# Designs tried in a protein design chat: miniprotein binders against p73408. Part 26

Target 1, 371 residues: p73408
Amino acid sequence: MRQILIAPDSFKGTLSAGEVCQIALDVLAPEFDCVAHPLADGGEGTLEAIANNLDGQWQTVRVQGPLPDQTVDACYLWLPQEETAVIEMARASGLPLVPVGEHNPEIATSYGTGELITHAARRGAKQIQLAIGGSATNDAGLGLLMALGWQFLDSQGQSVGWGGQALGKVAEIIPPVLNAFPQVTVLCDVTNPFYGANGAAQVYAPQKGADPAMVQRLDQGLRHFARVVREFDGFEINFPRAGAAGGMGGGVAWALETKIESGFTAIAKLTQLEQAMAGCDLVITGEGCFDHQSPQGKVVGGVLELAKKINKPAIIVAGQCQLSQTVLPNVLKIFSLVGPDMPLEKALQHPQTALKKRLVQVKQYLIQSQN
Key: E = the ipSAE of ESMFold2; O = the ipSAE of OpenDDE; V2 = 0.75 times the mean of E and O plus 0.25 times the DockQ between their complexes.

## First folded at step 10 (miniprotein)

Design m2 (at its last look DockQ between E and O 0.92; V2 from the best seeds 0.83)
Fold by ESMFold2, look of step 10:
Structure m2 (fold): chain B 371 residues (1-371), chain A 109 residues (1-109)
Amino acid sequence: as target 1 above (371 residues)
Amino acid sequence: SDEVEELARAIKYLAKLIFFIARILKKRGDKDAADKLRELAERIRDLAEKFEETGNPEYLKQAAELVEEVAELIDEVLEKAEKLGDPQLAKFAEELAELIEELAEELEK
């Protein structure tokens, strides 16, 4: 084989995707011509994986935090050549920013995320990849939109304020007259609708600090807001994925004409994964997944689907793997870091050594397959 | 293409602004102007979506023709806003008219 694409997820808790790539390059070269393409799914390691693939500049901005009296220093990745900013909502409006015991989605605001978008736009961004996982909010993106110049007024003509508590007060929506704004793509892997039994409030607000009474108030607020949006321009906001991040998916899709894409799909497009894979003879992908209870990650699944689409063989290297080659016919072999010669505890303590050992086995397998 | 998506998004956002001004006119009792603007906004949005899906410039051309009709109605809205002493409506209509001119220049390119 002449060219191998190395396109892994991070081995969460042990090795970044970039570290996995470097170890693979060190082991497989010079016998094989290897190209590193570290990936992520829109969650942990997303900005870092993109920074390893593309020439990016970290931008740190003082913005509104999730609590009304809170400011935070939030960073995003500016990609000047791509004219693209990659923003993780959780860095400005995420649960980890809220002190223990103060979690409250009726109060938490997404305003700081809007401030990051504004900063990126002034920086020259024409595109924004917005990862919305890990949010503290259930405000349907109202805070974000207010930072962009939208006004949400009650029946008395006063601002409804911030947080999930504001949704039920909205009587009038005033869009800003925008000459231009970046194309925002929301990175979303959940399918929950805006409201209802499987909606944002019912499914996710408890994890953000809502008791049952608050969950009902938040769901009713989302239903009210959906009604106001329908009256405004006929848009049906209660669609799959709209409930992501406390209704952010629906709110910004409606207000900003955003695209909603899976995190892997967006990152694969941004880093041109298909073109890189088309130039290879083989793909090696992988993930940590040391917990047998976890399903296969979105990165590995996405890489394998793409490899199948363009008829490229694949090898999987994972911490532990429950996949079968008969389920995935383009997969030549699966190598697990954990096995009889590498117990779980040893692999977790020495992940670089465990990975190197399996990659040597991958190398030998590939050499033997040539004969 | 990227250019098709940018234009389609701009036109759909313009439709959203037209929906807003139609809503304000309806609340103020100008049902005929409100209904006309709402109808135009719906058609402009539909054409922008078809343009986005197909890249077919025919849909863009049709949307541009409707936007010109909106521009004429916006001039009438400005006159009404001045007579009623409605600074919110006047400001929004002025800004919308300027946006329409900017978009029309981009559409010719």
Scores: ipSAE 0.760, ipTM 0.915, lowest interface PAE 0.7, mean pLDDT 88
Fold by OpenDDE base, look of step 10:
Parts: structure tokens; sequence; C-alpha cells
Structure m2 (fold): chain B 371 residues (1-371), chain A 109 residues (1-109)
């Protein structure tokens, strides 16, 4: 084994995927020829992970923030060779942009995300990858769609306005006539339906500042909107993943006739992960916490599935590991940052040092395996 | 293929626009035209979905035939809108007619 692909997720809250790759390169080279391939799940760090893999250009746009009186400088990634824009909605309509004490998913709007999409389209994007994690909103993407030229009118023929409060007022929908609009792909890993006990409002609105009464109002708004959509064209918007980002998954999928894809799958395709892995002898992947759910849906799980498909051996480097090696075919070994020599608290305080220490052990393991 | 998906999506979006016009016509009491356009929109959408799933160009041909029928009906809607003094409907019908022409050119390739 001489060529190693390093394809980690972020270690959430401690190291970016790019930082993990750099530390791995520093430890494993020159003894091994290593290729960095940082990955993401469509959540935080997605733009940075892609920018590390592809020649991208950062675009900064002044757009509407999540609150009506707020403007923000939001960045997105332009990939000129792929004619693709990668947009994180959180940069325009994200929870961290809302001041403390002003969290209100009845008022928060996704309009600024739509402005980013419009800017990307004008720049010549043929495709838009839209990551919808970290939203402040429960507006079903109405703000975003309004920025694209959609009109949502009340029973009096007036605009319903912005935020989750607008959903229950929608009586008429006017789509724009769009010529040659870019394909928007929504990136999402949640399976929540549009409304109900597991829907957008019930599950996520509390984290966005909704009290129990507000949650009920928002859920009723989503139900109302779903009815109006069904009356419009017969579309059932209450499907798995539709509840993502306060219903934006469903709203955008319906309005723009797109599918919701796994963030990992989309990023893996965009960054040509399979081709990169095919050129290597071994893949090293990892995440902050490798648990019983990790093999079935996260970045690490996706990497392992791909590695299995193309018969590549894998090593996992995890912050914490709760799984035994015996359950993972093609995994040579799992290394945990946390161990007898590295308590959890110390690993969290010094993640770079903890990772480096484990990568030294990985290096030793690989050298011994060649003998 | 990415091309199949793109074209299927474009056709589905067209169907969405037809659903809109059908809804407007229904509200205005032109039930026959509304029902016909809604039926066509449903069929066009179904063909686009089948095309997306199979990549079979025969579904595109069938969709193109229905789009031609829609084009004729949209021209009638435009004429009616102009006669009735409904500039919003007239404008939308014009824009939709232009989109149909552009899409028809793509479907022939």
Amino acid sequence: as target 1 above (371 residues)
Amino acid sequence: SDEVEELARAIKYLAKLIFFIARILKKRGDKDAADKLRELAERIRDLAEKFEETGNPEYLKQAAELVEEVAELIDEVLEKAEKLGDPQLAKFAEELAELIEELAEELEK
C-alpha cells in the first residue's frame, strides 16, 4: 500500500475536514503518498470542504438576512469548470445570524437564500447545490421562492409576507415563467416529513425559538400550505425529507421540481470521490463520533460503502468509537482519538494533538502491515 | 443522465405553469378550458416522470405532442384575455407561449 486517500468528515466542533486532511498528510508523508479529499454531509463546513477539493471562487453577496430588517454579507462557492454554485442557506438565512433573543421562526425569512440563488444563476450557474442545514426559518422556503419570482397571495390578493406566519395565509400561488433556470439540488440528511408529530415545526421550531403555541401555529401553517399545493397541482408535499430546514426541503422540491439528495452523495459526486478512491490503495476516513448509526448514513458510512463497492480497504479514525471492528467489512482497523492515553476532555481541548497522536499509530500500523 | 434529468425537470416545470393557467381559468368560470389544460398538465408531468425514470425518448415524443396541443389552447387563452381586458393573464399566456416555443425546439433535438 503506497497511495492513501484521506477522506474524512469534520470532527464537529473541533477540526474541519480540511484540517484533518492536513494533519494526516503531515504525519503520513513522505512514507505514504497521500491524497487529501475532505468531505461533508451538506451541513456546516460543506463549502470549505468543496473549496479544498475543487478550484472554486468565493462569491460574496449582500442579501436579506433571516430577519426582515437585517442584511448580511453572504458567501457562496462558484465552480467555474463545473458551472456549479454551492450555496449554504445558513450563510443568508441561518440561525447563527439571528441575534440572541430575536429567534422567531414566524418572522424569519429564507429570502436571502433566494437572492444567492439568483446571483448564481446570473453568473451562469447550470447547477446549484443547496445545503439547507442550520436554518433560522420555518417558512417552507416561501422567502427563497419569492426571491426567485414566485408570488404567494392571501384571500385578498395581497402578498402573504415573510416567515412561518405567512404559510397559513396562502390562498393563491403564482409561479414565474422561468427560462433556462439552473437545476437546484437540495442537500439534506434528515427524513422528517413536512408536518405532523415528526414534521418541521414539531421537531425543529423549538430550537429556532418557538414556544409550544408557536409550534402549533407553524404546524398548522405547514398543513395549510400543503393543502394549497395539493389543490394547485396535486403534489403531496408531506414526504420524507420535506420537513428539512422548516419545510424548505419540501417547498423547494415542489416548486423547482427537484429531488432532495443526501449531502454526502452530492458532494462525493461533485468532488469525484469514487475516481479518487479508485486511484488509491487505501482510504482513511473518520468523524467526531462513530456510532451504530455511522455506517448507515453519514460521511463515514458513505465512504465505507463506496470502498466496499470498489474493493478498497479502509481505516477509520474517529473522535470516539462505540463500535467493534467485527461489524464492518473491509475496515482494517478503527482508531479512536479517545483512549487510555487520551481522555475525552483532553482530546476536546487539544484535538490536533489527539489526532496527530492517533495518526502516528496509523502510520506505524501501516508500516507493520507492509512487512 | 444529467441531460435526461434536466429535460424532465423542464417539462415538469412547464406542467406546473399549465396547472396555474388552468386554475386561473377555473376561477374565471371557463371550466372546459380549465379541465382540458389540467388534464394535459397531468399527462405531460406523467410523461416527464416516466422519461426521467427510463430515459426512453418515446416519452419525450409523446410529451411534445401534448405540448403542441397546449400551445394551441394557450393561444386561445391569450385571445380571450385580450378581449376581456385581462392584461395579467394575457402577459402570462404570452410568456408561457414563448417558453413552449423554446422547449419545443429543445424537444426536437
Scores: ipSAE 0.833, ipTM 0.944, lowest interface PAE 0.5, mean pLDDT 92
ESMFold2 (binder alone), look of step 10: mean pLDDT 83; pTM 0.830

Design m3 (at its last look DockQ between E and O 0.93; V2 from the best seeds 0.83)
Fold by OpenDDE base, look of step 10:
Structure m3 (fold): chain B 371 residues (1-371), chain A 109 residues (1-109)
Amino acid sequence: as target 1 above (371 residues)
Amino acid sequence: SDEVEELARAIKYLAKLIFFIARILEKRGDKDAADKLRELAERIRDLAEKFEETGNPEYLKQAAELVEEVAELIDEVAEKAEKLGDPKLAKFAEELAKLIEELAEELEK
């Protein structure tokens, strides 16, 4: 019996990676032995994808929200066997937590994310995977670092406070003496530098409620902070990916001496994707929209690269496909949810039905290919 | 390996703490001590980066030697801080000294 690995991304806005796997299992079994391996890119659904792959324990912590007067109950995933915590900053410092009309990246703080990290460390985490998508903040991670014991002082020796407004006030940095702090890995897929035309403020602050004047102030704050960091230890914080989550990528990478990794790569390692794929004859992957950029990055691209590396055939099941099969020699076939028999609107309204219909076709294709 | 990365990070973080002490000393006008600590921090960081890239334990040995030199200088800073009535610097120096001792034990394994 042919063993199939089902390793999809989420179909953004319609199906989680776990739901995709379950539907695939329901359709393809018992004719095929299927292993579910839901994946994520370090964005939304990352915790759920990991929780579906590994024995995890959900931890709920009351922490500081993105706004100064706000508290939130934030969840993170504890993996006791791996001694690893997986944290999504969006659960504590995310844009969806900010009430409509109160979006302000000059005030929004990442402090609550730092509290989650501290809680995980106290829980015994040796490793922390920090997903930084969906932020409300442009504070370069200052709030997060303050929760870890960092002090950022103004020219008068007072704390600079919270939010993007604090960046331009930093004159002194006091690191904590940390003996046994867990390794923090930042998960990020963006390549934006810390500041400038493509920097955190210019690119992402408008989506967080910044007007053009605020964007300029935030960018100047990031530039100022970058100078102070350089004066502190010579570190150049204006590198690719440093601009992620309003500069948190750069701030955390600098402060905690960590690297920024792709979400897919980190999740693939954590969930042992290569080992799982090696044990299978075929991999089925997919995402909501498979386009010309998909093979070069994210979950589907990563799965296909891995499949090619270890000589496994792949099938793609996409919500929409804009690519010809001829571009991907290791892909047996691409199935699109949207087609002549399934308009886009119907597929969006009934994603489970649309996916099931295509998976039936995948099943038929696989049966025919064995004959 | 994960172990190499972890140890390299720990050493880099130590270097960061040394940079902090150097900056405090510079602001106080102890330029010679500040310059020496900054130099050591830069060298320690460089060795940690080389270790992370290569996994060659020789870089750890070299780092350990520099960390010993830092330990001596930090003790001097602690003593000076006490004499000058700066309890915050004294406490930081003491905590850093303990961290160095712990790290030194790890580097010898």
Scores: ipSAE 0.824, ipTM 0.940, lowest interface PAE 0.5, mean pLDDT 92
Fold by ESMFold2, look of step 10:
Structure m3 (fold): chain B 371 residues (1-371), chain A 109 residues (1-109)
Amino acid sequence: as target 1 above (371 residues)
Amino acid sequence: SDEVEELARAIKYLAKLIFFIARILEKRGDKDAADKLRELAERIRDLAEKFEETGNPEYLKQAAELVEEVAELIDEVAEKAEKLGDPKLAKFAEELAKLIEELAEELEK
């Protein structure tokens, strides 16, 4: 085996995807030539994974935070060769930016994310990959759209303001006259519709600080906004994935003609995973947990499906490994960080040591399997 | 291709601006003009979607013809808005007319 592609997800809570790759490179050299290809699923940490694969430039912009009187310094990744910006909504409008006890999706705004998009467009971006995980908001992207020049007015002709509380007030929508706006692709892995029992408010607003009464108000606001959009141009905003990030998926899809893709699919395309894998003899992938029936985890599952498609063998290294009752095609062997020689608590306290130990075993397995 | 998708998106966004003006005209009681613009916006959007799906330039040519028809109506809207003292609508219509002219040049390329 001449070339090994190291294409892991992060081991969440312990090791970034880049750290996993670096440890693998260190352990498997010099006997094997390894190519690092760290991946992510479109959630927090996506920029770092892409920066390890592509020649990017970090851009730091002072923008509106999720709370009305809050300013944050938010980073996005500019990829000049690809004319693409990769933006994580959570860095400007994310729940971690909100102090404990101040979580309130009726107030939180996505305005700062719109400011990042504006900055990227002025930088020359023709494509924007927008990761929307970890949001603090339930405003359907109204804040984002206002930063782009959209106006949302109440029945008296006044701005509806920010936050989920604004949705029920919308009586008129005024689009800006935009020219040459970049293609926005929303990275989304949930299937929730805009409103209803499985909608944005009912499913996700509680973890953003909403009590049951607030959840009801937010859901009614989303329903009202959906009616206003339908009256505007007939668009049905209540489609699968539209409820992602407090309705952002639906709001920007309607307003900006966005694409919606899974995070893994978008990142795999951007980093040319298929081409990288085609040049290898073997793929090593992994994640912090492997506990589903068929290929589990959006990254690990996607890597294994691609490896099967182009006839490449795979090895899985996972934090804890549960046997799937479904046969995993193309998998030569699964290595678990946790085992008799590495108890769970030790693996969590010393994740680099645990991973190194298993990768030495992978190396031994590969050497013995060659001849 | 990316260029086909970009042009189709621009045309669909133009349709959204036309829907907005149609709504304004309907609120002002100009139902005939509103209905005509709404119908044109729907047809332009449908043609842009077909162009995006197929890459067939005939759909683009048909959309361009409808865009020119819209341009004439938008010029009338801008003139009427100025006469009636509605500067916000007049400004929006003038900006839209300029966008339409720029897009029409791109459509001929």
Scores: ipSAE 0.796, ipTM 0.928, lowest interface PAE 0.7, mean pLDDT 89
ESMFold2 (binder alone), look of step 10: mean pLDDT 78; pTM 0.734
ESMFold2, look of step 11: ipSAE 0.776; ipTM 0.922
ESMFold2 (binder alone), look of step 11: mean pLDDT 75; pTM 0.723
OpenDDE base, look of step 11: ipSAE 0.823; ipTM 0.939

Design m4 (at its last look DockQ between E and O 0.90; V2 from the best seeds 0.83)
Fold by OpenDDE base, look of step 10:
Structure m4 (fold): chain B 371 residues (1-371), chain A 109 residues (1-109)
Amino acid sequence: as target 1 above (371 residues)
Amino acid sequence: SDEVEELARAIKYLAKLIFYIARILEKRGDKDAADKLRELAERIRDLAEKFEETGNPEYLKQAAELVEEVAELIDEVLEKAEKLGDPKLAKFAELLAKLIEELAEELEE
């Protein structure tokens, strides 16, 4: 084994995927020829992971923030060779942009995300990858769609305005006539339906500042909107993943006739992970916490599935590991940052040191395996 | 293929626009025209979905035939809107007619 693909997720809260790759390169080279391939799940760090893999240009746009009186400088990634824009909605309409004490999903709007999409389209994007994690909103993407030229009118023919409060007022929908619009792909890993007990409002609105009464109002708004959409074209918006980002998944999927895809799958395709892996002898992947759910989803699970498909051996480097090696075909070994020599607290305080220490052990393991 | 998906999406979006016009016509009491356009929109959407799933160009051909029928009906809507003094509907119908023309050219490629 001489060529190694390093394809980690971020170690959430400690190291970016790019930092993990760099540390791995520093430890494993020159004994091994290593290729860095940082990955993401469509959540935080997605733009950075892609920017590390592809020649991208950062675009900064002044757009509407999540609150009506707020403007923000939001960045997205332009990939000129792929004619693709990668947009994180959280950069325009994200929870961290809302000041403490002003969290209100009845008022928060996704309009700024729509402005980013419009900017990307004008720049010549043929495709838009839209990551929708970290939203402040429960507006079903109405703000975003309004920025794209959609009109949502009340019973009096007036605009319903912005935020989750607008949903229950929608009586008429006016789509824009668009001659050429980029293909928007929504990246999402949640399976929540549009409304109900597991819907957008019930599950996620509390985290966005909704009290129980507000949650009920927002859920009723989503139900109302779903009815109006059904009356419009027969579309059933209450499907798995539609509840993502306060219903934006469903709203955008319906309005723009797109599918919601796994963040990993989309990023893996965009960054040509399979081709990169095919050129290597071994893949090293990892995440902050590798648990019983990890093999069935997320970045590490996706990498392992791909590695299995193309018959590549894999090594996992995890912050914490709760699984035994015996359950994972083609996994040579699992290395945990946390161990007898590295308590959890120390690993969290010094993640780079902890990772480096484990990568040294990986290196030793690989050298011994060649012998 | 990406091309199949793109074209299928374009056709589905067209169907969405047709659904809108059908709804406007229904509100105005032109039920026959509304029902016909809604039927066509449903069929066009179904064909686009089948095309997306199979990649079979026969579904595109069938969709193109229905789009031609829609084009004729949209011209009628435009004429009616102009006669009735509804500039919003007239403008929408005009824009939709142009979109249909552009899409028809792509479907013949």
Scores: ipSAE 0.832, ipTM 0.944, lowest interface PAE 0.5, mean pLDDT 92
Fold by ESMFold2, look of step 10:
Structure m4 (fold): chain B 371 residues (1-371), chain A 109 residues (1-109)
Amino acid sequence: as target 1 above (371 residues)
Amino acid sequence: SDEVEELARAIKYLAKLIFYIARILEKRGDKDAADKLRELAERIRDLAEKFEETGNPEYLKQAAELVEEVAELIDEVLEKAEKLGDPKLAKFAELLAKLIEELAEELEE
C-alpha cells in the first residue's frame, strides 16, 4: 500500500489548504493511506494551515488597530508543545482593518502587533513567527517597538508619536532593558531594501494610500531613521528584505536581533515537512493558480524541491498549471482543474467539485500505475 | 543550533544597551568613558557574531571577559548617576548591571 503525503497550498479565493487536504483524503481513501500536511507561505491562511498540522490554541487579544483611535480583537496561534507563537501582523495592523478612504501610512501604526508579541511572550513563547504581509503601515516597526518598551524621542525630548510621519522626527532612541525575550523570526518573501527606488515607500506605500508627495516624505523619513540607527551602533539597515511591511523588516531586525526568513521555509520547518515526506512514498501538492500571470507558487516550488532532494515522486494538482512535467523529473503527472471538461468559470463556481474530479483521476492514475 | 543562536542574540542585545550608555556619557562630556564603552560594545558584538557563525566556545569566553570589564564600568556609571541626581540614567544602569550579572553567570556555564 502506498502512503501519500497531501501537502498543498490554499487554492486562493476558493479552497483553504485544509479543505484541499480533506477532499483529497475523502477521495483517495481507503485505497491509499494519506497524511494531511496543509501548507502556506507566510501570507494569508498561514495560521489556519499551521493549526491543521499542530495542536494549537487560538489566542484573542484586544489590541491597538492601525488607526490611532481604533481597537481590534486580533488572534494569534499559540503552540504550547513548540513553545512558539505564530502571529500575522495584518490581524492587528493590516490594511483590511482600515476603512476605504482612510488609508494613510503616515498615520497607521504597528503598535497592536507589538501588543500581540508582548502577550505571546507572557504566555511563555520562546519563539515567535511573525508573518508581515498585508500591513497598513510604513513606520519601520516603530509602533511595534514602542509596545515593547522602546522610546523614540524628537530633538525636544518628546515622543515622536505613531506612524510613518514620526520617522523623520527621531533624534534619540532608548532601548528597554529586556530580560528573556523570545526569538522573533520575520516571515518575508520580498527583497525590497529599506528606502530608495525599490524601497518600502516607493514600491508599497501607494497601495496603502500614499499619493506621490506622501511617498517622498515616507522615503525621506526612512532615510533619516536609517541615519539615526547608523549613528547609534553602526548598523546598516538598508539591506535586502528590510523594506518589507513598510520597513518593518529592517526596524525589527536591528532592534530585536530578529531573523528574516522565507515564509515557506519557516512553516515547513515548524511543521516538520521533511520528516513527514520522508515517511511517505509519494507527495501530492497543489495550488489554485487560476490566473495566467503568476509563476509557480512558493509552496508548490518548495515542496517539489524538497521532494527532489530526498528522492520522492510528486504529483501536482493545480487550477491552471503552466509547468511542463518534462522540466521536473521527479513529477509524475500534472493535473489541471481547468480543462475541456471543466471550464474556468465552472471551476471557480464549484471548486470542490472541480478538485474532486481531478483527484478521482489522480486515484485512477495511481491504481493503474500499480498494475 | 538554537542554543548558540539564543546566547549570541542575548549578547548582541547587551551590546546595543552598552552603545546606548556610551551615547549618554558622550552627551554629558565624558568622552573617555564613552569611547571605552563603545569599543567594548563593538568587540562584544563581533565576538557574538563569530560565536553564532562557528559555535566555537572560545569566542564566548572572550566575550565573557569583556562583559566583566563592562560590569565594572557600569557600576561607575551608576555611582555617578546617583551622585549627580540623574534618576533615569541610574535606573537604566541598575537594570543593565543586573542583566550583566545574570548573563555572566550563564557564560561561566
Scores: ipSAE 0.775, ipTM 0.920, lowest interface PAE 0.8, mean pLDDT 89
ESMFold2 (binder alone), look of step 10: mean pLDDT 82; pTM 0.817

Design m5 (at its last look DockQ between E and O 0.90; V2 from the best seeds 0.79)
Fold by OpenDDE base, look of step 10:
Structure m5 (fold): chain B 371 residues (1-371), chain A 109 residues (1-109)
Amino acid sequence: as target 1 above (371 residues)
Amino acid sequence: SDEVEELARMIKYLAKLIFFIARILEKRGDKDAADKLRELAERIRDLAEKFEETGNPEYLKQAAELVEEVAELIDEVLEKAEKLGDPKLAKFAELLAKLIEELAEELEE
């Protein structure tokens, strides 16, 4: 066993996937030939993970922010060889861009994300990977689509404006005549439908500043918009994943005739993870599941599934891994950052040290297994 | 293949534009033309979906035939729009006609 692929997710809030790779390289080399392959799930750190894998150019664009009177400098990643732009909507239309106390999904707009897409298209993008995590919006992507030339009109023939408040006013839809537009792939890992009890407004609007009354208004707006879309072309927008980013998943999928893919799957394809893994003897993956919220480790799970498919052994290095070795026959061993020698609090305070300590143990394990 | 997906997407988008024209015609009381265009748009979309799923070029050929029929109807819409003094509809119809021409060229390759 000579060549090792290091394919981790970010350790959320502590280490980027790139930092994890670097620490792994520092510990495992020169005894093992290691290849860094940082991954992401389409959430925070996605652009950075891709930029570490592929030759990319950062593009900074002044665009509309989430609030009507706000402008922001948003970055996206341009991949000239792949003619692909990778865009995180959170850079233009994200929750962190909204000042404290001004969170309002009725007025927040995705327009700036559409401006990024337009900029990428003008740059020559044939494909756009659109990560839609961390949104401030519940506008079903109307702002984004308006930036692309779509018009949404009320019963009086006037523009409905911006934000979730606009949804219930839509009476007419005017698509742009586009000769060519890049393929937009929406990266999403949620399965929420467009509206209803599990829909965009009911599930996600509260964390974006919606009170119960606002949630009801937003859900009714989504229902109304869904009806107008059905009347327009017969499309049923209330499908799984359509509720992502306040309905942007559904709105963009409908308007641009695109699919919603998992962030991991899209990034794995873009970065050629399978090819990289095929060239290695072993894969080391992991995630910083310090929070109980991501039990299924989407990146780790995806890597392990791929490793199984191509018959590669795997090692997991995670903060907390609930995966049993019995379920994953190709997993040689699981290393937890947290242990008797490393309390959770200490691991959170010193993530680099905690990871390094476990990687030393991984190294020892690998050396012993060769003997 | 990426090519199949791209072409299917383009055809689906064309269908969306046809649905829009059909809706305008319906609002104007030209129900027969609206119904015909809507039917064609549905069929074109269905063919694009089948093409995306199978990669069978026969679905493209069938779609191309329907697109030709749409082109003829769009020309009629353009003429009517010009006669009625609806510059917005005329402009949209003209742009759609150009898009159809471009797509037709791609479908023949």
Scores: ipSAE 0.785, ipTM 0.920, lowest interface PAE 0.6, mean pLDDT 92
Fold by ESMFold2, look of step 10:
Structure m5 (fold): chain B 371 residues (1-371), chain A 109 residues (1-109)
Amino acid sequence: as target 1 above (371 residues)
Amino acid sequence: SDEVEELARMIKYLAKLIFFIARILEKRGDKDAADKLRELAERIRDLAEKFEETGNPEYLKQAAELVEEVAELIDEVLEKAEKLGDPKLAKFAELLAKLIEELAEELEE
């Protein structure tokens, strides 16, 4: 009756977390009873990981895309039993949706993400888990908030419009009167503040298409908006994590009175990882980490810390990741997909085969340990 | 836990609406009324944060008392909006008064 929890991250670029779980189930059964618990850290792939853990209903909504003249069909996950919607902003407002050569955070809007939130709220969501990775925008969430009924007006009393270019025009903020709205939790693991040398524009706008002059205009717009918010209700929006997703972290936290949380922590709570782990004798976790010298990821680290907390032994299966110096004492063994019998190039070309080979070795190790 | 967070968030959002009315009054030159509403909004927000962190219903009861003080001031705001012919302020104040009544029902525990 040795029961094993399989709780991996995706092996990025090669295998989804769900695929890793399925291979482990196939290899370790029938000798071991395995429970699949694929995970993510709030980045791309989060909805799929949650859908593998909970009974969810995919909802497809036609919404505003990142470019003003663009519409997209965007999906989110509705979890009726949990009264929770899980939304990835990148599906409505993400950089991959922007055609090559049209990347422009001064124009890109988060309005479509706000439309997804509105749809989920009307469906009855009490909670929204909002993953904000992969955004095309630097609008501080203004588009999202306008879709929720907020008005941002210039000195002439007209709408400031969409995009990062709008931030510097804001002279007046008119909040909607909302008698109820779902709790929005922003899933974020970066610590960048709203503006400044380490802020949203300076650090992230270049990869969204901003040249140096545009970066300066976007940073000045964020600074102006921060001043307007301070004058509005005294809130200091330039806090750690506020700069995530072009200022979305700060804008949503301020406007909707919610908190920014670690992606892994939020997903682990939503999927009841601790309860699942408590019901097992052993945890197998892992990540791809085929890159030279990649550090331990947030999923693996979080699983290992939880396993130590509740006194569960762990096995790690990874591509070729170099582990942190703070390896927990409850780690029994580490298996690397890449090795003398599986060179890096072959593992990348045949990741299922490489993982299966190592899991057979895990199985042998576990059988030998029982005897 | 979820109920505490939800109620605290609603009260903090109410404070944000009070800050907005205070800003409108200040822009119209009514700095005394604006300062009074701003002070109440700050205290309401502070109590909601303490309620969220502790779950202690005493902070909620104190916030409710301040919300009643705001409700008493809304009649004054509506009178000024009608006198000055400011339909946007009047509409916002009416909606805020409705929200306050709905929140009073939620505060039943």
Scores: ipSAE 0.722, ipTM 0.889, lowest interface PAE 0.9, mean pLDDT 87
ESMFold2 (binder alone), look of step 10: mean pLDDT 83; pTM 0.833

